VHH binders against RCC1 domain-containing protein 1 (RCCD1). Designs and how they scored, part 3

Target 1, 376 residues: RCC1 domain-containing protein 1 (RCCD1), of Homo sapiens (Human) (a6ned2)
Amino acid sequence: MAEERPGAWFGFGFCGFGQELGSGRGRQVHSPSPLRAGVDICRVSASWSYTAFVTRGGRLELSGSASGAAGRCKDAWASEGLLAVLRAGPGPEALLQVWAAESALRGEPLWAQNVVPEAEGEDDPAGEAQAGRLPLLPCARAYVSPRAPFYRPLAPELRARQLELGAEHALLLDAAGQVFSWGGGRHGQLGHGTLEAELEPRLLEALQGLVMAEVAAGGWHSVCVSETGDIYIWGWNESGQLALPTRNLAEDGETVAREATELNEDGSQVKRTGGAEDGAPAPFIAVQPFPALLDLPMGSDAVKASCGSRHTAVVTRTGELYTWGWGKYGQLGHEDTTSLDRPRRVEYFVDKQLQVKAVTCGPWNTYVYAVEKGKS

## First folded at step 4 (VHH)

Design y02 (from t08 with T104D G105S; framework vhh_7sr4_2)
Fold by ESMFold2-Fast, scan of step 4:
Structure y02 (fold): chain B 376 residues (1-376), chain A 121 residues (1-121)
Amino acid sequence: as target 1 above (376 residues)
Amino acid sequence: EVKLVESGGGLVQPGGSLRLSCAASGFTFSSYAMGWYRQTPGKQRDLVADITSGGSTKYGDSVKGRFTISRDNTKNTVYLQMNSLKPEDTAVYYCARVEYDRWDSESYDYWGQGTQVTVSS
């Protein structure tokens, strides 16, 4: 009790399938709302239509289009097609179970495997909470994929620390702080300067010499945060999710004026509309195929990032939350449904004297863990 | 509308060769990764080979060194050259336009009708 400040989970955004987002009213929550059940939640993983909550006591609860509960759960990872659950076994092994989402926690899993946590202990000198989280397996030599085969080994020379999956791509952070990407590249989400897919993990050479502390994968965009608190972001920007210039953010970044698309020499796709400035077209960026440095307001350092399908959320060292991108269902938490192409601080947490410690985005919603600030 | 049409399957003796072709239409072929998968009755579909828009390839462990995937963007066709065929290669072979590790419903893999390959003496 004297060791930890009191904290709570908050939810906002899309809940049209009955996902728990605090008040749970209608299909949208526009302002951060405290969750009622599962105050002892230590893991949140959200798909588009359902959310998986894991408690410190080892209980898994599903909310939304999938429902059910299970015990002895160490971790869970929700995708639209499948649910992966890591359970405590009777021995030192963990049991990985993969369920079809539509029949999650009912009948037989699609696949199950005993997992030995070999990479724990000496390979985690920092004791970070992110180490060994699904979809990366505790052994750090394989990950779980929503597409068969479900168990995907990593090359023996890769020392994975974190792995995140987008809609079509993967990001891997290794023990040395280097970033690898592979999968679909049609929206620039791999960061290699082309729109080509990569079948195997490929080192992001543009980030060499920098030490990354965290990666986050969105539907079709990518983010990493350096040890020094710098943000690098790339991929699809038609909803403003990269915080790069957009002309019109109405309903997924569509333009209301005549547009023209041009390719820059660096491979970025620029769309222009007429009538922006005395007949001069206003440029906006649709695709960014290389990592771009992003500065937060007031020189704030970033420590955590999470991405939805079309929005981005970042936690600062001082415990502030910034969100931007597609806002149609209130997933940015600004008490409105307006999309943003620049970072904006979520004032709710500031106004309530709360320090944000964690953020986890589903495709169209956002979950936040915050603690009370000490009285001075 | 996406269409994938496989051809080149048949009966062959162990140690023989076959070349499969997949003619694609209804999309910008040069912009997509393409793959070959196989399925035996009662089992899931397994990756045989994938090729990216840029030409990078990946093979299933059981076919490495024996099979070669290639593409011709001017003909909108992907090929699978199968050498040193074994009885365990007997399966229906499917051509696919491939999305990797997607977890939402906004993108779908497209499959051809399949072509039977039978390796027996």
Scores: ipSAE 0.000, ipTM 0.240, lowest interface PAE 13.4, mean pLDDT 81

Design y04 (from t08 with T104E S107E; framework vhh_7sr4_2)
Fold by ESMFold2-Fast, scan of step 4:
Structure y04 (fold): chain B 376 residues (1-376), chain A 121 residues (1-121)
Amino acid sequence: as target 1 above (376 residues)
Amino acid sequence: EVKLVESGGGLVQPGGSLRLSCAASGFTFSSYAMGWYRQTPGKQRDLVADITSGGSTKYGDSVKGRFTISRDNTKNTVYLQMNSLKPEDTAVYYCARVEYDRWEGEEYDYWGQGTQVTVSS
């Protein structure tokens, strides 16, 4: 494109299995730290114990509990049990390989399948660095599941554009900007107002009339960003990952909270917590079973979102990064290990005059692509 | 039940070397991350080095390039090779087993008794 700025990837959070996150205290990195490969990385997919990096030259690199490298890679998706890799094949076809995570890129893959990519070009003319497109296959008629059967067909009528997987649920964004969810629902993560599982994709009727641009799935929570920059968020909130009030633990953190569940008319669950013996009840929202509108500080518009197991990250139109939720390993990037039940801007990127362009969360860590801030 | 026993500490001159060993018992050693930490009186315990079950290593900034952590799963032992020792390395060195609960996010550290390393002239 006409204007390109130098960019770099940064990491922070949990790296107890040797995942690359830059410098830190060995097991965790509390401040955004430049990655060694920096500008060479175009795709990042992170599981809890390892991370897959795809470079602009088509090299796949694994870091953490899984290690190794492979060439001619277009995309990779890292999960707990398996690694899916999309390689360039001869002619127009691509080769999908699924590896057991513990022996990824070593020995034999669990299975492989040729897939025919779509003929159409990219819809994004800017060519921004992005997280991988897997687990949705290039044909948009199937996705890769971490549980057998690994190849899962999608009805052609869904016209899938994006698919994201949580620990037990799936979110699908279609070509018209509608959102579908299915899978486990016991934490409200499907957004249908019940805690029941759905075996097939079900339209999120609460979002009808709105056009979504992006979806993100966490362990047990869900996020979507509208074309106009609004955030909708639902699911499990016991770590504050929905930016709704969470439990107030004693400063020593070890006292078992007293809990009583209250059900609101909209189906949201409110639990009262306090010290085991002496605490006054403090309300918190444990489960939000319908999409809830979330406002960022300063009225900022959102353009990108990504979720870890218990935290959430959002990039604004102006290139700021906001994070919240579980912070135990520094995955929020605020130079501490404090969990937050409200969005907070990551000041590191502001202080360094960097504009954030992409974010990808692993379960307990965060990867960010940022470019030097220009004048326009 | 879980037991970690450090050895190899002692008095050494600046520029000297020591090799610490930690013998583990009571658990499946090859499945756990292991680490070395050190503590001086009046200060908090600092990470020196750790090694994952898969063999990936991390080092504290002050020891990188001088210390090497390794493990022998057949002997249930983790080692710390300390080269170019400085007076600032004087501390009690502790071996630890680290366990991560992926769903709860909890860490369970089991510590050895510690071994004294003194670097003096």
Scores: ipSAE 0.015, ipTM 0.469, lowest interface PAE 6.4, mean pLDDT 82

Design y05 (from t08 with V98D; framework vhh_7sr4_2)
Fold by ESMFold2-Fast, scan of step 4:
Structure y05 (fold): chain B 376 residues (1-376), chain A 121 residues (1-121)
Amino acid sequence: as target 1 above (376 residues)
Amino acid sequence: EVKLVESGGGLVQPGGSLRLSCAASGFTFSSYAMGWYRQTPGKQRDLVADITSGGSTKYGDSVKGRFTISRDNTKNTVYLQMNSLKPEDTAVYYCARDEYDRWTGESYDYWGQGTQVTVSS
C-alpha cells in the first residue's frame, strides 16, 4: 500500500512550446494530467508560450519558451512579451522586476521598482486567495502593464482588491465589490452596452446593487462571480466561451445559407441562418455587451473563475470544475478537442474522487489544483 | 524559403549510437522551438523530442533516458543524440520547426526531408 499525499496540480491543453502539463504527449494534453512539480506550487500564471510557477518556498520556475528559476519570489505574472515578478526584500519593501519573456531571469530586467505593500485591517485567511496578486501591485495604487509605461497608477479614489488583464481590456474589483472595466471594447468585453473603448476605469452600472467576489479576464471576454455564487459573463462568443449558443457547422457559409444579424433588447447580437432546408435555424450570439447571468447545470454555486483566450473555467463551492469554449488543443479537459457552447463538468476529477480548489487558465491551456475528497 | 536539412542517419547495430543534425535556414532560428519526429511506413509521425527557444527539453516515453536533444543557436542547428538504439527505433527521422498563429489557432509545421535510421544486425 502506498501513502498518497493530498493535493496536486494538473494541466491540460496546449503545450507546443514545451510548457509543463503533466505527462504531456507531444503538443496537446486532452485530459487532466498530474504535474511532475506538483504539490509545492502555490501560484500559476500562464502565457501563450510559457508558464510561470511559484512554489510555497518562494521559488519561481519557468516552463516553455522561457526557462529558468529564481528565489525569493512572492508572485509572478506571465504575459506573451513580459514576465513580471514580485520579490521579497530584506525589509517590508517588495521589489517588482519586469523582464522581456525571451530573456526572463537572465541578466538585468527591463525595468525594476520598489513597491510598498498596503497595510489592511485584521488578516483574513480566505483573503490570501483573493488579494494582492499581480498584475495588481501590493500597494493597490497601481498595476503592471505589458505595454509601456509598465507602471500604471490607479485613481486615488479606487480601492482595488483585484485586477485582471485580457488581451485588450482590464477589469478591476474594488473593496466594496464593485467592478470597473476599461481598454478595448470592440468585442463587447467592457460590459457597458457599447463596443466603444474606455481610456479610464468605468463603473459597470449593470452590476450595481450586487457584491462581486472575483473577476476574470479572457482574451476578449469577461467574467465575475458574486459573493452569493452567481456568474456574470460578457464579451465575444465566437468559440462559445460565454456559454451562449454559437453557430454550428451546418449553419456556416459552406452550406450556402445566408446570415442575418439581429439585436436583442440588451444589445447582444443574434445571428440567424437563412435558407434552412426545413424548420427554423437556431439563433446564435456573437457578442454580449452587457453582463449576462449564467446558471451552471444542477444549480451549483461558483466560487472561482478563470479565462483563457477563448475558453472559460469555473470551480463550484462543492469542488467541481466546469469548462466551456474553444477546445481545439484539449484545454477543456474532456478527453477530446471539441469546442462547447455550454458548461460541461470535467469528469476526471469526479472519477478520481478529487475536489477542485483552484483553476488558472493560460490562453490555450488550463491548470487545476485539486485535493482528495474528505481532506477539505 | 524556410529550409530544414537533416543528416547523420544510417545503419547501426542494436545497442549502437547515432547523432542526427538539422541545419536550419530562412528564419531566425533562436526564436523558434524545434523538434524531432519519426515515422514508420503506414503510421503518423510521432514526437521523439522537443527543445524550446530557451532550451527546455521534452521527450517521448519510448526514448526517455536514451536520446538527448540539443541546439546550437550560433550554427542554426538542432541535434538528436541517440544512444542504446533498438530495432524499434528504425524509422525516418524528421526535423520540424513549430509555428502557431495565436489569433486563428492554426498550427503550421515546417518539415525537413527526413533521414533514415535503421537498427539491424
Scores: ipSAE 0.034, ipTM 0.465, lowest interface PAE 5.9, mean pLDDT 83

Design y06 (from t08 with Y100W; framework vhh_7sr4_2)
Fold by ESMFold2-Fast, scan of step 4:
Structure y06 (fold): chain B 376 residues (1-376), chain A 121 residues (1-121)
Amino acid sequence: as target 1 above (376 residues)
Amino acid sequence: EVKLVESGGGLVQPGGSLRLSCAASGFTFSSYAMGWYRQTPGKQRDLVADITSGGSTKYGDSVKGRFTISRDNTKNTVYLQMNSLKPEDTAVYYCARVEWDRWTGESYDYWGQGTQVTVSS
């Protein structure tokens, strides 16, 4: 059956370079706003200064510091320095094109390479018919990096299913649901328990025995979601993006006060804010070097995750969106600019009778695909 | 030092037009995003329009279709063409050079002194 419920993309957060986030005030959008793109968007990839939209019909449109459009596009990946585009060919080969972001889709690309997708896979064709998403190439044997060499091969033994890049690190999910990490580790973002860099993909032993369904990489933090809906999160927490207590947000005046409820001996309830103990320093976590289990409010199961530079977004099985971390430009979607060190549900989608199906974070903004609950 | 000098403000009737100019000096103008903000007494400054170094523009919802921002890198000047002016457009208009640190998110905005725009009969 090809019919789907009607859906729309929404944007919120930073748009200081003219990135399309829907209707909002100038440089930032604090509440989810419908996009004016007006066509069936199937992929959104956001850099800090521009966003790439790919439509189901194969049109690529750029918004922000980079602008322009191109046809026959299967996928696109936006980084700060370059745009990678995967073009459909008439045969089994796809064409990977890489542009400098400032001159994207104009003239000749910086370089281009034909990529042959792996034709075999009948053992698990995945009824989804999904090709790998950039930065992972369709052949699942290489990925695109924002730094030279741009084309990076993966070891043949590494059967990649998903690959995500942070500012300095990479996460890879394999066909068996195992997670690998490599790159810079100074903020604990590799999850191996050390702050040391890894030059090659290294298996996250702390997650062995669990089957992961998704990975997401932020600037300096990492997230994965298990097949059973559990969230594991690690790395840098200076902005509360791990949903762990942080000192820096409290000092900056950007954090939400935490409430604790205690019962008195007479049965009355007393609410206390974190740090309200006569000048005693509140506990905080700056770095989490191992995957930590994160529970969402009401025990909700997670199905999708995406990370910005300093914030995190998670979609639940029931179609709710939770966000937390740095909120200075409205990227959490809570109609304010307050940063959070705990997950909070984005009430806009609940209030509008919308079920969230996808989320994609740029460094300082958030894009959400949501569908209407049925009408009588 | 960074210096921004606004001009072109004044008194105009509803439905009229004004063109604001901002002359910039003390930095490489072509490399920076520029914006126009406005402030009414007792309220925060709101973005009216901005323009990136590459020429991409963003407008506040209340001015879309009526105002046009442009820049001339040879003259180190950013402009705001204001058409179909309304009484609610009455404000002090500020020119700004805006800069964001990509990693910290800190803003290093530099402001002009402002120019008064008054829309009245």
Scores: ipSAE 0.124, ipTM 0.532, lowest interface PAE 4.4, mean pLDDT 82

Design y07 (from t08 with Y100F; framework vhh_7sr4_2)
Fold by ESMFold2-Fast, scan of step 4:
Structure y07 (fold): chain B 376 residues (1-376), chain A 121 residues (1-121)
Amino acid sequence: as target 1 above (376 residues)
Amino acid sequence: EVKLVESGGGLVQPGGSLRLSCAASGFTFSSYAMGWYRQTPGKQRDLVADITSGGSTKYGDSVKGRFTISRDNTKNTVYLQMNSLKPEDTAVYYCARVEFDRWTGESYDYWGQGTQVTVSS
C-alpha cells in the first residue's frame, strides 16, 4: 500500500450504464459516493459508457456497457471502441490484449502481443523505475490507438514518460519534462497557437524552459502541471472547462442550449469562437489555442490533473480536489448539476476529513481516491 | 421510426411471477441500451432495470434480487422477468430505448405505450 492510512475510491457524475461500482439506480451521482468497500482498486480507466477497474491483486472488472472480469491484470485502458489490457504471464514478458469493447474479455481478442518492459538501467539519475501506463506501452516506444493501426510506434529519440489521449488529440510528456501534442486541433487543443492538425508529435514551444510533471487530455482540451505546481490549460472552453469565462453559463443558455455534436467537422461551433460572437468582441473565451496559466484559490499547488470531455479536476499538494466545467450530470461533485467556469473545491472530502490522492475522469464522470486524515 | 411494443402485463397474486416483453423496431437494436421503467399514479417514472448493448445490467434497489432483465438481439426484444411480486410493484411498466449522446452527454429516451401490471388478490 502506498499510503499507511485506509483509502477508498469514490465516484460521481454520469452513471447511465451503471458504470460506477456501488452506485444507485439513478443516471447521475451528484455527490462523491464510495465505490465498493473493501476492494483495493489501484487503477481506474473510464470510457463514456463503461469503466475498467484494476485491483492491486491483479483482478480486472468491467462495469457499464461492457461487463466481465479477468485475472493477472497489471493495467487497463478503456476507450469507446476498444479495451486494452496488460496482463502478467508466468514468464518475464507481459501480454497486451486488445478487445472490441462490445465483446471485451469474451472469446478471442482482436489483437494480442507479448511486450517486454524496458529494463531498469543505471541511466536513471533519480533511481526511479518508471512503468508506462496505458495507452503508453511499458517499453515507452509505442502506444495503443483507438483507430487502426492500433499499435503506434514513437520516434526512437522521443523518451516518453506519460501519454494521454483525448477524443481527437494526444499529449506526451517526455523524460525531460517537455510536452508534445498532435492530432486534431480545431478546438485549440494542441496548444500551438493555430487550429491546424499535426500528424506527428510537435513540441509545445510555449512551455519550453518549464519542467512539466503531468499531462491530462480531455475531449477537446488539455492540461499540464509543472513540477512547481503551476497549471497550464488550453483548448475548448464552451462549457467553462478551462476556467475561463464562457457565455454558455447564462442560466437560460445552460438549460436550453442544444449541445449537438461539436466535433472537428467544417461548420462546427468553433468557427464562431474566439470573441467574435454576437457582432462585437465578446468578453468570453470559447477557444484558447495557447497554454494559459491558471491560478487556484489561496495559491494552492497542483500535483495531479485529469480531464473529462467537458470538465477538469485537479488535486492539490495538500489533498484538496478542485473541479470545474460542464456539470449537468453531477460530475463536478458539488451536490448539484451546475456548470462552473471557475475552479471550486469539492467540499465533500473536506467535510469527511479525507485527503485526496488521485483523480481519474471519464468523459462525463469523476473517480477519486482519498485517504483519511490522521492526527499528528 | 422508433417503435417499442410492450406485452405480458396483467393481474397476478402476491408472490406470483410475470414476464414482460418489449418488441423493438426502427433502429439497430443491438447497438442501444434498453430499460424498463414503471409509473404509479401521481408519481414520476422510476428505473426498474436497464441492460447495456454489452449485456451489463442495473436494477432499482426495490427490485434487486427479484427481477431479471435480459435481451435477445436476434429477436430485437428486451425482457423483464418479475418474481416474488408484491402489491407495491403495481404500476404501468414502460419499455425504453436509452440513448446518450456521447459527445454532449444529453440523454434521449424513446418510450413504448406501457403495459399495466396489477398485483392483488
Scores: ipSAE 0.028, ipTM 0.457, lowest interface PAE 5.8, mean pLDDT 82

Design y09 (from t08 with E106Y; framework vhh_7sr4_2)
Fold by ESMFold2-Fast, scan of step 4:
Structure y09 (fold): chain B 376 residues (1-376), chain A 121 residues (1-121)
Amino acid sequence: as target 1 above (376 residues)
Amino acid sequence: EVKLVESGGGLVQPGGSLRLSCAASGFTFSSYAMGWYRQTPGKQRDLVADITSGGSTKYGDSVKGRFTISRDNTKNTVYLQMNSLKPEDTAVYYCARVEYDRWTGYSYDYWGQGTQVTVSS
């Protein structure tokens, strides 16, 4: 037998439906806790009441309000109403199965569709899973929707690389590093400078000329990370999830000046100060309809991002985890339930000499993969 | 009962113009996005143009600059003004009600019967 890798998955935040977050006790976990039944997990997808774990061996395990297990699983995507599972078939085809979440993996799925890879003339089974993750289907020619019709084709010209779904919107990253958004826009989450909805993918003009490496969609906010490690964030900020000043976290006390940098509709940048003039209250941002450039403390480069309904998590190139936003269930991992409107490093991983490699947020919880420092 | 009724199709020579209308009933028209789609035999329906409840518009690349979508909430009608028509524009044109859903942003839950547009000399 070969030696095992030193990495482990950690969870924190809401677990009131019995979701596995390590401790598994009570309704909340406030500090990163090793998953009790930590396995060789390669995919985590979390809904508000249950979590789907996929192992490298192809086992799917559900934890929380939905329970059960299935084999031959390549990927899974958990939403509050539906569970989508991609299963290996006997040939190059995969089977997409969609269940109602409350009866997941029991009886007949609501929908099942054979997915044929659109690869030209030859199979690449080793590379296929790396072409995308649910809700984007392998070979990037369609995505799964939580609403019928469940299978939604994508134009080949889009050359989709990543697709993420929020509560009301969608974000698509193409092979060239361009970002598209569509869906509901009432909270500024589309990033086009208006609050209007878009029916089809619309290119974010404000990000043209920049090459994005990753996108993340929260309930009503959006994040992307550039190839150079810059963070762009926009949408709803009632809980501080954009790391911009919010009234909901304001306290009667000493006035603190805060700075934010915004991208205008034409892609130009404007820096504004969240401080007061002549004793006036600091301005609060409820909605940010254009991408805003966000600086992490210490000028750290970002490589990964994930969003919950009302919080944001970012992994740096050097393996630190920063979290901010709504923290009432401990989903920020700072050993308290305090919400933050600024990025704060999760000290647990620093203290334990762990390098963070991946993060996945559910609506009200956070899952993290970390390895011992000096290990790959 | 949601009902969409298209009109204004017909035969026209290349370079000509047509105005399509879609009369909607059975729902609060001003609250929904509306779109025009077209289909030729043996092909899938393609987006021609759509318009949101707030008036924002999007066009297919092949029609941008030639076609204009508009709506009149007082008359519960969406229009497609087609100028500089080409033989390639020959298709059955369908009106659709577009519902924004919170996950994907759209669903096409109701379609009209379609109206034939033929561009030929």
Scores: ipSAE 0.000, ipTM 0.143, lowest interface PAE 17.3, mean pLDDT 80

Design y12 (from t08 with K58Y; framework vhh_7sr4_2)
Fold by ESMFold2-Fast, scan of step 4:
Structure y12 (fold): chain B 376 residues (1-376), chain A 121 residues (1-121)
Amino acid sequence: as target 1 above (376 residues)
Amino acid sequence: EVKLVESGGGLVQPGGSLRLSCAASGFTFSSYAMGWYRQTPGKQRDLVADITSGGSTYYGDSVKGRFTISRDNTKNTVYLQMNSLKPEDTAVYYCARVEYDRWTGESYDYWGQGTQVTVSS
C-alpha cells in the first residue's frame, strides 16, 4: 500500500515505576522524548504506575509496575486496579478480559466475556479505534468500571459514542453530540451547577444546543470539544488545570496568610489569597461547577483533548499541542517542572516540524502521536 | 532514619564488568521496591533497573540483556551486576527507595550518595 508510517509516539512526565516515556528513562521526563523507533503503536493507555501499549500488529506490552505481553489485542485500558483488554476473535466478536493490575496477563483473568455487535444492526461493526474506545465496550451498550461490578450496562435509550472515566466521575458523549455526566461531584466535575453526586447519567443542560465532538475526563475535572472547535472545561482547578487563575502554581509557593472562598453568580467558587507581609490580593478559582468556554492563544480551534489527574492537553486543528495544569513531573512538556494556569504551546513539536495527531494523558504523564509536516 | 549506601563503582575498560551494592537501613527493606538510577552531567536522571518487593524486575532498554538487578532481603541489600560495559554507561549510579502518593502526586524519595562508574580505555 501507499500509506507511510512517518509518525512516532512521544512521552513525557512521570515514570517513577519504570513506565516507558522515551530515551533517558528516569523518575520523570520534562521534554517530549520519542518512544522506541519502529514500534507501530496504535493505542496507549496509562495508569499512574504502569502503561499499556497496543501495536497495530495486535501485540500488547505493559511497562512500569505491571509487566508482560500478549497477542491478538485490539485495545487496552489501564486503571490502577484493573487492566481491561479487548482480544480479537475469529469473527466480528471480540473477547473482553479484565485482570487485576497486580497480576495482569498472568493466570486467569478476574472476569471475561464475549462482546458482539447488535443483532438488529446491519452496519458494519466499528473497526479498530486508535485511542479512547475502552472503557466503552464495542457494542456501545455497556462500559468497564474499575470497581465491582466491572460490567456496567447503559440505559437502552442512551446511544453512546464515547465514554471517559475520571477518578470519581464519568462523561458520556452520545450519537447526537450531547454530553452526560454522573458519579462524584464534590469538585464540580459533573458540570450541573452543584457539588452533588449523580447515580445515573444526567444530561448536561448547560451544553444543550451545542454539538460536541469529544469529551475528556481528568481526575476531578472535565473537558469537551465542540464540532466547531470550542473548548468547554469545568471541575477542580487547584493546580490550574481549567486554565483559570490559581494560587498554588509555583513550586515552594508564595506565602499566604489566609484563604477565603466566594460563590460566583454561576455557582463557581473563587478563593481569595492575601499575603501577610505584602498584602497583594489575587483572585483564584478553586471549583467551576458549570462548563466554561476556554479560548486558546491565537484563536486556534481544538480537535482533541485528554486529561490527567491535574493537567489538561489539547490538540489544535493545525496540529499544535497545548498543555496546562500541574507540571511538577514535567508532564506539560515545557522542559521544566513549572505548573501553569493558562494554556501554553509545547514548542518541541513546532521546533521539530512535527504535526500532533493524538494525545493521551495518564494521571501524571502525557503521550503524544506526531507526524512529520514535510513527510519523510 | 532511612539510609542507603552504594559501593562497587570505579574505572573499567569497555567490555568489562562491575557489581554495585546498596546497603539499606532504617526501614522494612523486604516491603519496598528498590531501583538503580544513573545520571550524567547535563542529563536527566534515568531509571536503569528496578526490582519489586516480590522480585519482579524492569530494565531500561539501553541496559537490557547486559545488567541484572537482584536483592537479598536477609542482608537488606540490592545489587546491580553490570556486564559488557560501554562508554555510554559512564555515569553516577544512585540507589533509591521511592514512594509516591497516588492522590497528591508527591514523591518521598530516599537516595544514596551515588557511586561513580567510568568506562574508558
Scores: ipSAE 0.196, ipTM 0.491, lowest interface PAE 3.3, mean pLDDT 82

